# Designs tried in a protein design chat: VHH binders against E3 ubiquitin-protein ligase UPL5 (UPL5). Part 22

Target 1, 342 residues: E3 ubiquitin-protein ligase UPL5 (UPL5), of Arabidopsis thaliana (Mouse-ear cress) (q9su29r532to873)
Amino acid sequence: SPEALHGGLFMEFKNEEATGPGVLREWFYLVCQEIFNPKNTLFLRSADDFRRFSPNPASKVDPLHPDFFEFTGRVIALALMHKVQVGVLFDRVFFLQLAGLKISLEDIKDTDRIMYNSCKQILEMDPEFFDSNAGLGLTFVLETEELGKRDTIELCPDGKLKAVNSKNRKQYVDLLIERRFATPILEQVKQFSRGFTDMLSHSVPPRSFFKRLYLEDLDGMLRGGENPISIDDWKAHTEYNGFKETDRQIDWFWKILKKMTEEEQRSILFFWTSNKFVPVEGFRGLSSKLYIYRLYEANDRLPLSHTCFYRLCIPRYPTITLMEQRLRLIAQDHVSSSFGKW
Key: E = the ipSAE of ESMFold2; O = the ipSAE of OpenDDE; V2 = 0.75 times the mean of E and O plus 0.25 times the DockQ between their complexes.

## First folded at step 4 (VHH)

Design v27 (framework vhh_etentamig_d1; at its last look DockQ between E and O 0.52; V2 from the best seeds 0.00; counts 0 for: pae O 7.9 > 2)
Fold by ESMFold2-Fast, scan of step 4:
Structure v27 (fold): chain B 342 residues (1-342), chain A 122 residues (1-122)
Amino acid sequence: as target 1 above (342 residues)
Amino acid sequence: EVQLLESGGGLVQPGGSLRLSCAASGFTFSRYAMSWVRQAPGKGPEWVSGISGSGGSTYYADSVKGRFTISRDNSKNTLYLQMNSLRAEDTAVYYCAKSPFIYGTTRYFDYRGQGTLVTVSS
């Protein structure tokens, strides 16, 4: 029944796409919350950078995991095509496998710091000291323990009989990293790539797409850039309903935002859009314009938002002081974590 | 904060047996190779035995091979050394030692405990 749930969400996307862009953004939010939920067995958080996700090797125990990873590939491709920020970051190892690139020692620093430090010391140890200590007793094998089951995997033919020494330790580390990090998620990467390709134009293979990027570029596409927010750019991509651009309340609004700290500005952006970060290219990279709507209720009420439509709703505040007070209240962390729905 | 606490030492007759334990905390015990190192009075430290993180590979100094057995229980963060057929020359302070490496054995350790004294009377 998990396949039926994901199939149902995908069908819902087709229906909601016909009804408008706001419901499309809500669909991505709900689907990605389910896919990347830590209680779900599909993805794991990286041990040394918990903001990042990689496929869970243990997901293979579920016969439906190929379908789930194919579906995830489709969702991510669609999000990129529609310029929807899903708020997900990928682990460097997963990114490199999607690009078809070799994983180097430096690439596993944030994936597995313990493994990184161990392998780095093996490579940096004095050659004569390494060899005089019989290569630390190492052979070309990887020892594994899953659910109490110990196993030994040969990294090369007759690896159990091949001693590690100062001349072959680089090969040893390369094979060890490949077998430990790349091989266990190979099927998940394959299925994700299949789904990703199926949603893109047939002229753009996944390896070609990911090879053209640094991880930081993909981060920017999936979550947004970490550069300070340009208030002038924000204003240039905002339209009004129930206010004239020349209204004193609109001038007050932008003046107040310019005075806010970066943290406060990101909190306002989150309240308004459910995103804390702007696309790398700026507000033009968003899937639609932002809107300030007039509320015709009490002139002193708190702002409301309809985040899926990029809509901030405020009354015609009588003073700049009152507007600033109300905006600063929604900029508080616990308030800005709320979001509106239609 | 890495802590290694040995126990199980004591006085034993030649030919007797002892089991040493080492309680580990402050690091991911199951990921690291562990060793037992001993130091006899007036002598330098001698590496005795090592075990890989998984427990799949064990290593022994020639002086103890066939008599001592190293083991670990990763669920309890505990390292063991079963010592059989003890000899007067096995008299030493026995230290639990953590390798900075996940795999293999080495005479280089980043941490060791305070030790437990084993005395084999002649």
Scores: ipSAE 0.272, ipTM 0.703, lowest interface PAE 4.1, mean pLDDT 83
Fold by OpenDDE, look of step 5:
Structure v27 (fold): chain B 342 residues (1-342), chain A 122 residues (1-122)
Amino acid sequence: as target 1 above (342 residues)
Amino acid sequence: EVQLLESGGGLVQPGGSLRLSCAASGFTFSRYAMSWVRQAPGKGPEWVSGISGSGGSTYYADSVKGRFTISRDNSKNTLYLQMNSLRAEDTAVYYCAKSPFIYGTTRYFDYRGQGTLVTVSS
């Protein structure tokens, strides 16, 4: 029941011994990867920002699509409640729809540049010129092609017979934007909102929640900080057990991380904490400090992690080369889990 | 550079038929609505017919409705005008015209070809 989900979630993977908060974080990440995987065609990526997603209008072809969007709403709500950054960004239009806000011409600038420019030209054209040219012959219709089916959609009753002119061109553009960007995903938005609401207290409607936020706020909540991971901040929030801060191995560790790509760094972080992303406030925003423990085993063994405790166990490697090799192996293994650049 | 090249014009008797073609290049043809416009000697330009980018919607002037048929082949970047039951009043230079906008149908154009002459005479 939704009420039951308001409580703490305890998850465990089958055939794995790992349990607790770390497992939960990993679950959120993996589930979101699947939901927003382009191969599943539930969501589309924005043309101008590949990191941002919007519902796929064509997803209706899947009979289970309502359940998927409801489920997605629940997952996103739960992720927010548990302060887990899943790395997903929403398209502006999608966000506005969730907030129950009207989509303006400026809002579609990054979604459809061509339409944006066309509409802008219509609106900015000299009124006398526009009217003298019979409103460019435009009528209140939208031409669509979906799944090979061509259709003409009237934007208003008898839109085919209604000419656009300098007086009604704003209305034309508004209706065009609504029909092109809002109407096609209305059902998905509804379903998402339903799922989202199930996870919220009855006192806060989903629309109210989103209305209180700017898109950037939501971005921060879902993805965390936009800045690259700060190694210095990372180091500042790490404690050591079995190592001294001045030990060679610790020095090597941070040097190696500094040389890594952002993707590799994120992979190490994920291995270490089950967090792929860092909060907006940095490492201080995590639930605890990070810990590096000395592993008292063979000095050539791979690092181990206890994600629930943000604990990374590292052998006392004899050389920086060996350490780097082992850390890069860990990074590679987790890179394969990414479905895209975030 | 946008190029539109009309062809198919000629001399025809009243009641006859002609098919005009327009070869388009220099832009994504399928994204833009296209039109035929004509200009008779001593007269201003007259919009004849329009077709949406996808070809799903067609429009005609009252003067040619029922006699002319506009079509396009987006794979060939070609616009067509089938003209049947031609009349003397149809005598004009016919121009292929490109819409400046992707969405909807428009009688406005930003480019046109050099035209092809259609003469209907007994």
Scores: ipSAE 0.014, ipTM 0.308, lowest interface PAE 7.9, mean pLDDT 86
Fold by ESMFold2, look of step 5:
Order: C-alpha cells, then structure tokens, then sequence
Structure v27 (fold): chain B 342 residues (1-342), chain A 122 residues (1-122)
C-alpha cells in the first residue's frame, strides 16, 4: 500500500475518507506560517504591534521577491475566497496601501508611535515659536538606513536646502510619511495586488475589495477573534458517535479541556479541525458541527482525527487520568512536534 | 523616568581639550535627537551642538564650529562632546538635552541634565 505521506505540507491518515476542507486549511496555515516567518525576510512584524505584518523593504535584494509577493497575493486571495483563516494580521499601513488610500499621520500611530508623536508635535507647535526657532533646524530630508548603509533622502528637489517652517510643515510631514512608510514597499504591494487580482473570478480590483473594509473586518477574515475559547460554546457545537452525551468519558473530556491553558486548548482545536482560532462568531462560524467518535480499539490509544470532517476519535478511556495524559500529549505534540507524526 | 547625567567637566588652560559625556536612561536613546546647551555665568542659555537620533547628522553653533565635535554611542546610551582649542569664552555649565524629535537638530528640548562645569582659565 502506497504511503500517502511524502513530507511537505500535505498529510493523510490511513483509512481517511476523501480529502476535503480540513486538509485545505492545514495547507493554507502551513504555507502562511512559512511565508510570514520572520526568518524568510519577506515580511516584518510591526514595531508597535507585534501581531501585525508588513512587507520587508529589504526583501528587494532577492531577485525573486516579486514572484514571492505575487504568490503571497494568490494565497491570501484563495484563503479569503474559501473562507480559510490563516492566522495573520496586516499592519494598517500595508492594508491602506492595498486599499489605495492615503496614509495619514493618524494611520501610523500604531506602526511607529515615536514618529507619530514627533510629527504631531511639529504640526501642533505654535507657528511663531516654530519659525523663531529656525524650524527646529529641519530641512526636507529623511535619514534612513538600508542594508547597513546610512543615507539622506531629499523629500523634494533641493530638499536639503529647503528649511521647514510653519507654512510648509504640513507638506514636510506628508512627504516624510510617504517616503518612510509608503514608498519603500510600493513594489511589494504592486506584486501582491497582481497575484491577488489573478485569483478573483470576477476581476474585482484589490483596491475596491479592501476599500470596502475596515482593518477590523480583515482581521476577522484572516485570523478570527482573539477571545478566549468558550468551552461551553465548543461543547454546544459537538455531537457524538459511539458515546452518549451523559457518558462519564464525555464529562471527563470537557472537564479536562476546561482545565487546559488557552494554548493547549488551541492545539487540541487544531488537531481536531485544522483551525487554531475560533471565528469571531464563535463555533457557529465553522463550516460544520464537531464530532467525537468512539474508537473500538484498545482503551489506551492516543486520539486521532479526521480534520476534513471535524472528527475527533477517542477510545473509551477507563480513567480520567489516562484521558488527561493522552490529551496533554496531543496538545504538546502539536506545539513542539511535526504535523502528521501521530 | 528620563535621566541625563553629564560628566567630564573641569579646569583647563586656553587651547586645551576636554571630552564631555552624558549617560542617558529612561527612554529609547537612539530614537531622539540630542543637544548640548551651555550657560555662562550671568548669561542666558546658548545652544552649542545637536545630533540626530541615528547620529548621521551633526550641527554646530558658529561659535564652536571647527573646534567641537558632537557624537553618540547608541549601544552605550551615551552622548559626547569633544571640545578642542578651548577659549575663555567657553567657560560655562554644559547641559545635555533631549529633544522630543527624531530628525534634524533642534534647539527645543523637553529634558536637560544637571550640567557639568567647564572652566577655561589663563
């Protein structure tokens, strides 16, 4: 019998039925973990919001970076079309660029708080005080460091000779924001948008799609809510085969889950369904109910799952202690072990 | 809390040299422009020199240009002022000053240290 497992991102258990949305979710999740892995230097986490990603301007040193960003655009478009949560959040600046919207000072507040505060003070300073202090010694330049090289970029023609004053400080801040936050990722955004558009069946422009959303909406579509998992909601959306809802093993199961840490709970959810995060709507937002099936094999076996059907298979464990031990092994195995080795 | 601690002042003869240091803590040192300001006895404060957060741009008052060199070591959170060819007119208390701004030099600051006395005599 041929082994269906050859490594890579695909996994299939023996006796598993037809491949379906659970395998697809696992594929998207693993691909996105690789794409957004900081080691690959395609994306960076935002300085003032570690949860969010933005294209790395330095990725341009790889001649294949246009292909990587185009591929990423295709992956994200497909994930959105199939309603698969891939567990990433975009930085506000990146989102606005995708939407074709101007980046205002208020938009960089959580991207770079120090720059935000500095620019805000420049704009709000009393104009007479500002002008009498030689525009704080500012000219229309941006100091930058790229690939270990320090550089001075003129924000306009002869910018190093153009002093900032109360009449032109708005222009200065606008150009500074554009050159610091928008210009460096223009090519990456362009390539992402091209890949994104290629996957849309109705030729919807990326700007039109993203412009209709608030960032919070996109967060929900790509990652889901960060709310603690409700065990009561989970239980309410679970059905049983080979067990009665009143069986001791079912009571033990939910008690054990309730005692687990949030990370352990998410690992069990991932093992069961290939989703690590619950939709903002709760478990009702999943494509189907969850199932616990009885294994009729030895009563000490590890759990297994058919993620395509949201099915968790457990034996009739003789003690709560054994059940807890096996479930905690599965939770730790998914945190520290390779997917599909069980 | 923001703290700026100047050191390196002292008595020196005209034509001599001193190096001032300013140890900074309580803020992200590398993100802010820094300045040296001095105040001679019986006179108002005078801006002396400024340096951008990265250290890539330096600025000097005409009275010290060519004689003083401002620098910073962002790994040690320390600002420096190398003062050469000192004159009697350089006698003052020298203050390290933090700007709320990250680019360019600025004579506007939101914190200054306790100061270090430089005396140039005879």
Amino acid sequence: as target 1 above (342 residues)
Amino acid sequence: EVQLLESGGGLVQPGGSLRLSCAASGFTFSRYAMSWVRQAPGKGPEWVSGISGSGGSTYYADSVKGRFTISRDNSKNTLYLQMNSLRAEDTAVYYCAKSPFIYGTTRYFDYRGQGTLVTVSS
Scores: ipSAE 0.120, ipTM 0.621, lowest interface PAE 5.6, mean pLDDT 79
ESMFold2 (binder alone), look of step 5: mean pLDDT 83; pTM 0.854

Design v28 (framework vhh_etentamig_d1)
Fold by ESMFold2-Fast, scan of step 4:
Structure v28 (fold): chain B 342 residues (1-342), chain A 122 residues (1-122)
Amino acid sequence: as target 1 above (342 residues)
Amino acid sequence: EVQLLESGGGLVQPGGSLRLSCAASGFTFSSYAMSWVRQAPGKGPEWVSGISGSGGKTYYADSVKGRFTISRDNSKNTLYLQMNSLRAEDTAVYYCAKGLPFTYGSKTFDYRGQGTLVTVSS
């Protein structure tokens, strides 16, 4: 629930901060899972990129929503400070609002392609044709249609009576974009920025932080980079418990991983860490080392993982063939999503 | 494949009436604004009328306003144009056109059918 998110989870975080990186990562995972849960009504997924989130305008029905957005800003700032990959991505429009930048037509292309195409057509139509055909019958209103019912929002005073023409259509599009994307979430953006600043630094305003970045830079910080995974870098940042680095099973492990496709390697990384991507700076950017732990159980069992502590647990497999079979099984999406994780 | 088939054209005397129909297939009809466009002999195409996907919003060129009525039946994937008080200047080939899907009415057309000839003369 929203009250449990702010109260209970924040107290748990305060306690975990005194412990260690694995407990801290588990806390971030649980908190972000609740914050970005559609049932929680705080955030919505972007229509054309389901990985990305923007504040839900309807969140305002809860009087405590300012506190929740302030808390979310704190969580994200703290994740950045502790180099924790929380796996959330922001919608471009939300990112631009955090940076204090104007939202242009090109910026909504991947957020709302239908509105992008409609606005582009309005702007590109021949002026004489546009005007001679009564400006397409458009007026200064934003129309929404949900469940067969229309809602009409005026973009300016008496907007219902103000016709769109070739001389004012750019103003119409600018106001339409502002009213659709910026205005409905102004308070949420403000509260997020407040929480973000309180954690990061009073000397560095949030606008300054976000304005210095491309969206792809922030993606890299919160999720990780899209470059192919370096197996040598992965190995260099892995420690062992119950195995010697020189053990034949460890040699087999890295050989198998190196032979895997990029998709399979990302699935193994996800099974191991709950992240599909490596920080832009490489495995050095992770908040801790990765670990391969020996299981003293059946030598043919599937691997297990404790993702919050970056532990992959495997038995002492008797053959490279068996190890490869077991690793390829956990690399399949339907197996890696929950089986053997703890 | 998008297909539009117009019908209902013919010879009519000034002051008469005709109803044009357009049978649409190959797309989700109710999701798209639809238009009627005409082309008179020796002239370029002229947009005549448009209707939103839901049918809730209609648009007309000044030359036909008050005389023509656009409508649609989404259950039958059919667009209509009721033409009253026809004039010699209404003589043209009438085309059914598929508009872009959008909640704000649109006069644009990506697809055009084969057309139906309307001749207004004594």
Scores: ipSAE 0.000, ipTM 0.164, lowest interface PAE 15.0, mean pLDDT 78

Design v8 (from g9 with L5V L11V G50S S57R Y59L A88P V93L H99K R112S G113S; framework vhh_brivekimig_d4)
Fold by ESMFold2-Fast, scan of step 4:
Structure v8 (fold): chain B 342 residues (1-342), chain A 122 residues (1-122)
Amino acid sequence: as target 1 above (342 residues)
Amino acid sequence: EVQLVESGGGVVQPGGSLRLSCAASGFTFSSYGMSWVRQAPGKGPEWVSSISGSGGRTLYADSVKGRFTISRDNSKNTLYLQMNSLRPEDTALYYCAKKYGSGTFYKPFDYSSQGTLVTVSS
């Protein structure tokens, strides 16, 4: 059952946290795969930005959803504490609610362009023209499809009977945005915030933490920056096992990586770490060093990785040409198997 | 090495104005959001204001909203805080902070230990 699963994940979390950072990173990977799984009803991807997640209003059909959101808040807080990039971005609306900020019309521009344009038109129409056309027939009602069911929600008492006019259209738009974006996930936000705060006792409340950030700051913490990757910085934060830094294969590796396109470099980083992006402060911002391990297998073998420990495993390739072919192949395979491109 | 050097503090009477500056070096200034944090005598640090890397977005604590204006000049690697209508309760050491420094919740910013003192007294 969901409750048993949640309890089991919590116990596994407690045990793995005690055993050290490598095991902790693997735990975050597995837990986040489950939490943000499209088969799960907890979170939805944003329509115009599939990288971003917002709580699923439909999650409320599961009576255990409050426990799941509290647990998610704990997981995210712990990831931030341990500098673990979980690869998840939050939708702007969800971020603003975590910060305790009201959602404005400008805040939904990239979340729901159609609704943004419609509301802007309502507010910008000439008052006399708007009123002479009976507010375009609008009433204080939101017509929406929730949980796969078409529904009519009154924005105020007797909203079906209350006409929108030039004097109340600002109130109409404000209530419409609140009911459409804030109200449906209010309980999920509350439970997430509770879990987040509880994980960092002695701590600043979630609103204080999120209120001090812009969305791009949180993006950097959770995923990393979009700036081009510095190969020199990557090399400076890489250590070797089974190779010496002076080995010709190591020189070939960095030379090949430097010649790759940004897309190919991000694919190699993803293969190595399960993240496509570097922390905003560079590779020093990662929770550990990266490692190149020698594989004692066939010298033409494809690279392997253990992403939770930032390990890339390669054999002692006999030529730079063969190494380049193998690295470009895993770059292509990861690009074709990845869930998206910028 | 990240360096943040605050200046512009001083003594003013209530209702007065001051402009604080922060000269930043050791990192790509335009890539980071910046904040002002203050610490009043005998109290913990209080967040005052933040600005995005591009300067396109600003945030203010309710206690200073409408009185303080945060801005930045990315060509000069400098952050500013224009403080108007100053009140005795604004008396504090003001610190320039680079946001997203450590990636940790309990320290979501890196700030200079030097600070600049603002005293508002009659």
Scores: ipSAE 0.000, ipTM 0.251, lowest interface PAE 17.6, mean pLDDT 78

Design v9 (from g9 with L5V S35Y P45L G50E S52N G53S S54G G56S Y59K A61P S75A A88P; framework vhh_ozoralizumab_d1)
Fold by ESMFold2-Fast, scan of step 4:
Formats: C-alpha cells, sequence, structure tokens
Structure v9 (fold): chain B 342 residues (1-342), chain A 122 residues (1-122)
C-alpha cells in the first residue's frame, strides 16, 4: 500500500545513523529498496530476467499510484545525476516506452519468451497453410489476465469478427504487442516521465535522454558494469581509518582480494557497498571513497560493514591465513546478506 | 499440465484405412475446439481437420475432404480421425492440437501432442 510504503521508508531511515557524506546514499538505498519491493505492487519483475523491473499494470487500483510513479521518476533522475547506483535494471519494454519508441517483436524476446515464440510462429507459418487453416481461428483480439480478471480486448473495431490471414498477420502481431505491453502501463510511464523531467533540465526531456542510450548504457548507470573488477583501481579509491596503508594487514587484504575469483570479489564488493558492480568509469564513478576501518574488538572477528558509507570494518588479524578465512566466509552465498552489515 | 497423446499410426497400403486417437488431459476438453495437423517428411505443418467444442461442426481442406472424418467423445476426453482411401502423399506425422482462445492470448499449435507416424506404402 502507499501508507505502508511511506511508513516503511520512515521507519527504516530512523533506524540508521544519518551523518556525513553517506546520508544521501543511505536515503537512495532505503527509498529504492521500498519502491522496487514486489509487495508494494508498483513494479513487477520480468518473467525471463528477474533482475529487471517494469511498472505493474495492477498498480492502477491504488488511486495514489500516479504520485508514486512520479516520485519514482524523480528518485531515478536524482540517482543518475548524483551517480548513485540504485541496484535495479529496467525491462527493455519499459526502457523503450521511456524512449518513446515502438515495441517490436524482437524487443519482447527476453520480456515474454512464450509470446515471442508464438508471434514468430504466426509470422513464419507458410502463407497457404495459414490461410487454409481454419483451426488456427485467430481474430483481432487479445485475451489477458489483469487484476485477476480474464478479459478479451479487441485490437480494432469488431476485432472479434475480423479473421487474421497471411495479408494482415503482421498488423495483427504489431497491435497485439502494443496492447499487451505498451497500453497497460501507459499511465505509469507517463507519470514516471513527468517526475524524471522535473528533476532534469527541460532541455533534456526523458524521451531524448533514453533515446540516445542503449539499454546496456542505462544498465551501467543504474547497476554498474559487468566488466571484471580492477583490484588496483579498487585499492586506489580506498582510504584507511585505524590502519596505515603500509600495514601488513592492508597488504594481505589486497593480496587476498586479487587471488579471489570474480564471483568472490563481487561478493566482497556487495558486502562492503550493497552493490555487486562497479560504475562503467571504474571506482572513480562511485559517489565517495571506500574505507577500511579497524575494529578494536576481538582480533579474530568476522568483518562488519556499513554499506551506505562504503565502510568495511576488520580487526587487526594476526595472520594472512586467518584474514583469508574470514573474507572467504563473508563471500559465501550461505551467509545471510544482512550478517555483519548495517 | 496440458497433455495430448496420439496413437493409431502405422504402415498401411494405398487405399487402406487407419483410425487415429488423441487422449486429452489437463484441461476441460469439452470447452475447446480441436484439430489435426500433419507434417510430411521435409515439409511444413499442414492443417488436416477441425471440430468445434460440441462436435456439431467440422472443417476439412480439399486434399482430404470426403476421405477423412474428425470426431470427438467428450465423455472420454478423446479426439478421433478416421482416414479412408489413404494415398502415399498422406504419409506424415499426425498431431492432435488444442484450439486456442480461452483465458489467454492465442498460441497456435503450442498445445500439440508428440505425434503418431502414418506411412502409406506398398
Amino acid sequence: as target 1 above (342 residues)
Amino acid sequence: EVQLVESGGGLVQPGGSLRLSCAASGFTFSSYGMYWVRQAPGKGLEWVSEINSGGSSTKYPDSVKGRFTISRDNAKNTLYLQMNSLRPEDTAVYYCAKHYGSGTFYKPFDYRGQGTLVTVSS
């Protein structure tokens, strides 16, 4: 609900320490975590790529949904302006709608593989077989489930009575895709674009901004690049508190990290920052430096992190072997993502 | 969940007859139209016959009209194709298929069975 969304954000923020340059990143983290929470019905995960989000057509049952989509547009624009990685990806169909581009058959391949295959079969079927096949029985209608209801939508006037044939099947597929993917979220896209525009100069409207990008460019801005992590670049953008960069523990840390697999390195980055991916510009693209803080507790304790401030907290481990054991443990999938993070 | 299982294919001499059966499960059979399609070696799918949900209306292409008869038994969830006066050009894998168009967007032949081979040869 809207009240649950607002209340949850406020409660989460009040449970955090809000000091220094990390407060902006902490705010974006909490807001985006709430907005893209599937329980809040604003966004839906893509069926074929769970990392990607598209507006939920069902969101329109909430009379406040326009305000929430406008707010989301503002948040994303602000995150892009401040180079904050929000950790979400947009569905290709949503991206194209933001760019003001028509959705083609190839564009839905990863959004809805089943519909893609069905439409491709319709277009590639032998024309004589298609036209003589009364069993195909297609008419200019789309059957949908929206808000738990089964509906039949006519793609054109008297579409229930208009047969699909080899001469009009491309038009049928084009109208089917538009009605299935574009039309149900048109209002949500409009409100998001309004909020996005309000945060950018009116000289760079959303369609112009998104139209000049490939989807992978936006992915890099919102989540970071999938290129291998440069440990040297990571080290160059890291500062120390309670350690000197010449300390043997710091030398061990970078040596261990360099020997880790890419998946282990991304797990350490995630533990440290709540992001698995580095900006396309490298670590300089992050909104602040990373920090290694010394813990003055037990010298064998597991690392801790404060992700919104890019702080990794470790004790003065007595051996490289112990440090490696502790770092590999926090890099494991079996350890709760919240263990030692705050 | 939707399953269609064809049977009754085999080797038959020209001029002979075969009866194909399709056992349907996983959906309300009596609510959907059904059809038979075939694929000859090295060729595309060809529509063979269509029957409405109640069994009162049937359609055939000219290539099989008068020789093939489609029927259904809604109590047994079974579709049939009676093939008479078989010709060498009827050699194909025959598929039972569910008519689309209830409760989802249309998917022609997505609910096709595994097929049954019919070979017409001396």
Scores: ipSAE 0.000, ipTM 0.146, lowest interface PAE 19.8, mean pLDDT 77

## First folded at step 5 (VHH)

Design t26k (from t26 with D31S R102K; framework vhh_etentamig_d1; at its last look DockQ between E and O 0.01; V2 from the best seeds 0.00; counts 0 for: pae E 20.9 > 2, placed apart)
Fold by OpenDDE, look of step 5:
Order: sequence, then structure tokens, then C-alpha cells
Structure t26k (fold): chain B 342 residues (1-342), chain A 123 residues (1-123)
Amino acid sequence: as target 1 above (342 residues)
Amino acid sequence: EVQLLESGGGLVQPGGSLRLSCAASGFTFSSYAMSWVRQAPGKGPEWVSGISGSGGSTYYADSVKGRFTISRDNSKNTLYLQMNSLRAEDTAVYYCAKEGMKYFSPTGYFDYRGQGTLVTVSS
């Protein structure tokens, strides 16, 4: 029951001994990675920002697509409830649909720049010029081409007989935007919302939830901060066991991290904490401090982590070169786990 | 610790103007949308205006649309509300609020709210 889910989730991976909050965080990340994988064709990337996703109208060809979107709604809701940044960004149009808000011309700027520009020209053109040119031959229809098949959709009753002119061009654009961007994903939005609602308390409708947020807020909730990871902030929120802060290995560690790419840094963080992204508040927003523990085994071993406790165990490496080699090896294993370029 | 401190309230005549300020600290200010909410004596709280983290998007209640302007200076971690053409019905305590998921209210979802500043519109 939804109520039972509110009591907390326990996740266990098959053939693994790891359990607890770290496992849960990892699960959210991996599941979202799969859901929003372009290969699965459930979601499309936005044209201007590949980090942002919208439902694929063509997903209807899959008989299970309603279930997938419902499931996605549940997963996203749960991720939010558990304050897990999964790294997913929603397209503005999709967000507006979830909020039950009307899509304006400005809202599609990043979704479809070509249409945006075209519509803008239609609206901004001199009215006399527009009318003298028969409204550019436009009627209240949307022409679509799918798989080589051309279709004409009337935007209003007898739209094919209704010419666009300077007086009704605003209405034309509004209807066009609605039919092009809102209508095709109505079912997906509905299913997503249903799943999302199942995870929320009965007192808060999904529309109300999204309507009371700005897209930037949602972004922050789902992906964390927009800024690069601060190594200084990271260091400030890390404690040491078996090492002194002044130990050369600790100095080496942070120097190596500073030299890493942001992707590598995130990989290390994920290895360490099962968090791919840092909260908008920074490292202070995490549920716990981070810990570096000395590993008393062979000094050439790879680091190991206890993600449930934000514990990274590092051998007392004899050289910075060895440490770097080992840390980079860890980072490489997780490089493929990204939704896009950050 | 998150802190929101409102200022700029006071007594003003109908038709007058006031500018409210909210100093924010304890979080990355530019990463969060901010709102102004108000509560009049004997009435429930009312959402007044909101602004996105970047300041690129602004929103207003119908009751204040065209009269109030919300803005922010992210370099100063400060939220503003310019109130023009003030009316008696605008009399209320005005609160600065950080939008988020921590608290649900009739006015929206917020993480934190300031102590408020009193605006009195009277002849």
C-alpha cells in the first residue's frame, strides 16, 4: 500500500550483501538511468538541453507504456521523498503539463526552436503585411508527417476552411502549441501523475505539488546544485579515521580529486556514497558527514567503500602516483553512469 | 542555518509605495525560487508573488498584478518586493519564503519563512 511505502523502502540487490540506505540510493539512480535511457524510447531529450527529458509521444506503440509512466511517476516521487538526487531534469513543457498549466510560446523556446521562431514571426509580422499575403496561406491545421505518412489535424472545427489572419493568429498559435506539445503526451502525463500521486499523501494532488514549484526548484530537488562540485566543501565535510588530516595520503587524496574532471569526481562520490550528485545546499545537505578510513590491508589494494555510512577506506599508499592510479581506476568503472553532460 | 530577514515595512497612505527587502543566508540563494506571502489580520495567509532562482521568471497573485514587482539580487542574497499603488486591503504582515518541499501550506510549498514585516496602508 502507498502507506506502507511511506514507512521506508528496503532494497537488496541480488547476489550482493550490501543493504541499507546506500543501496536504496544506488537503486534510484540506476532505475532512473534505465527509465530515461534514450534507447528505451520512453522519453526524449530536449533539443537545446540534452539533460532534460520529456515523454515520447511515440511511446504509445508499446502496450506497456502506461505502466512505465506510472512506474516512473512513483520512482520520481519516492526519490523526492527520500531526498535522493537522481540527476533527471524535466523539460519545461513536461513540467508545465504536470502542473496543469497552459503552455505558452515562450515555454517551447527550448523544446522546439524552429516552431518557436516560426510562431514568433507569425505573431510579430506587420498585420497589414500579414493579411495582404493571405496569412501566409495558413489555415487552422497542423500538418504532421510520421513514417512517411502525412496527416492534417484540424485545430478547431472546420479548421481547414478557416484562414489565419492578423486578428486570429494569436489563437492559431495557441491552438498549434497545444496540439503539438500538450495533446500528444496527455496520457503519459496522466499516468505519470497517477503514479506520483500514489506515493504522496492524499492531501496533495500532483498538480498542486508541481504548480507550487518552479522548474528550477524541481531541478534542484532532482539533480541537486548546478554548480560544480566544490572540493573545498567536500573536504570541509569529511572526517578521518586512522588518518590524520595532515597525513600525506590525505593531502594526496584531495590533490588528486582536484585534478580530476567533474565526471570523475562524481564517480568517486558515487563510489563513496551512492550519490551521484550533491544537494543544492552542498555537502552539508547530505544526511551524514563523509568519512575516510584507513584500510590496514596491503598498501596496493583498491579503495573500498561502505556507502551506507559514507565511508571510504583507503590504504596507506606509499606514493601519490599509486593513489592516483587506484582512484582513477575506481572512477573509470562509473564513468558510464551519466544522464548527460553536466 | 537558513535565515530570512524581512525589512521595509511601515505605515503608508493609500496610493503610496513601499519596497520590502529580504536578506537570505544559510543556503545557496540563487538556486532556489523565493516567494512573498502575506497574512492580513483576521484572514488566512495569501500568496503574493514568486520569482525563480535566476530571476528570469516572475509570478503574481491577481490581487497585486500590475502593482507589485518582485525582484532579486543574487549577488547580495536579497529578495525585493516593490509595492506601488497600495490599498487598504494590502495591509498585512509580509513574509519572505524559500520555496521547497519541507512544508505544505495553502500558499504553497516552502522550506523556510521569515519573521515577517508589517505593512499598514491607512489614511
Scores: ipSAE 0.000, ipTM 0.225, lowest interface PAE 16.2, mean pLDDT 87
Fold by ESMFold2, look of step 5:
Structure t26k (fold): chain B 342 residues (1-342), chain A 123 residues (1-123)
Amino acid sequence: as target 1 above (342 residues)
Amino acid sequence: EVQLLESGGGLVQPGGSLRLSCAASGFTFSSYAMSWVRQAPGKGPEWVSGISGSGGSTYYADSVKGRFTISRDNSKNTLYLQMNSLRAEDTAVYYCAKEGMKYFSPTGYFDYRGQGTLVTVSS
């Protein structure tokens, strides 16, 4: 439940031993996966772009929802400050509200295609035909279904009695968009913005920050590049300590990584650096080069990592088969006792 | 500059009561969730209680539920913890904390806790 999420996340954060910035980056990724999990009902995927999230209007039934959205704003601000790409995208409507910008008809195209098309028809229909059909019987109302209940909302005073016609249809569409997409999440946007502002070290207002961006810029900051990881680029930005680049173990390592699925490769990157995604400009966009260090202990042990230094530590494995088995264990499981369960 | 100043600690017998206060400055107090954290000698920090920015929601660790009450007065920028039915296990330094960051992090995050106030429960 939302109370359990807040309490559990809060307790895990409070009880974690401080082990470095790599643990913090893993925390951001896992926390965001839980916050944006549709089962927690805080955020919904957009109807016509399932990659993107917006606040769930129904979240207001939870008395903790202001705190959860405020917390989410804090988490996102901190992730941006630390350049942690948390793997989420925001719906255009949500982004525009954070920026303090008005939502136009064209802005809902990928949020709700059915409503976009209907409104576009209303505005573009021949005026004489529209008026001769009594505005298709439309009045200034919005039919809603919220929390399993259907309601009719008047878009203006006595809206049920006000017929839509060719002279006022623009006003009708504008009010419809506002009441359908902006008004239901105003409080969630307010609380998110409050938490976001709290974390800014230089007091940058949320509207000022978001207004300076295109949506694509924010996408890059939060999710990172979507292109497949380039193994050649990865290798070119990796240095070695305790290995020569010509050692058979180094050759095996890159061969194994190249055979892995994209998801497995991202899991290895996460284990190594606490980043699941590569910057748009590739590995040169990371804050440091990557390192492979030799472990001088037993030659069959699991890899270790020091994610704050982008350091992967492996023994001198005696066979490619053993190396592959160990790397696939890391790729399948995220072994970190610091994050707990939620 | 964010500043938190705890007070109200002292020596109390088991079963007694204390009221802790935290004076806050340097930020818009009503906009932030606040918590109490305690640290017993030789142990790590333990979260005790939390309250939303508005004061509308309160939360407690299982070890203190029913005995402690968190509250805030946003007009006075003050956080409170009423502690009743005190036990020896409640002996600790109590810190007021502003939500939104890790306690004692090596990452260089600012630690928005005060110097703490000592609570000793002794027969």
Scores: ipSAE 0.000, ipTM 0.094, lowest interface PAE 20.9, mean pLDDT 75
ESMFold2 (binder alone), look of step 5: mean pLDDT 82; pTM 0.837

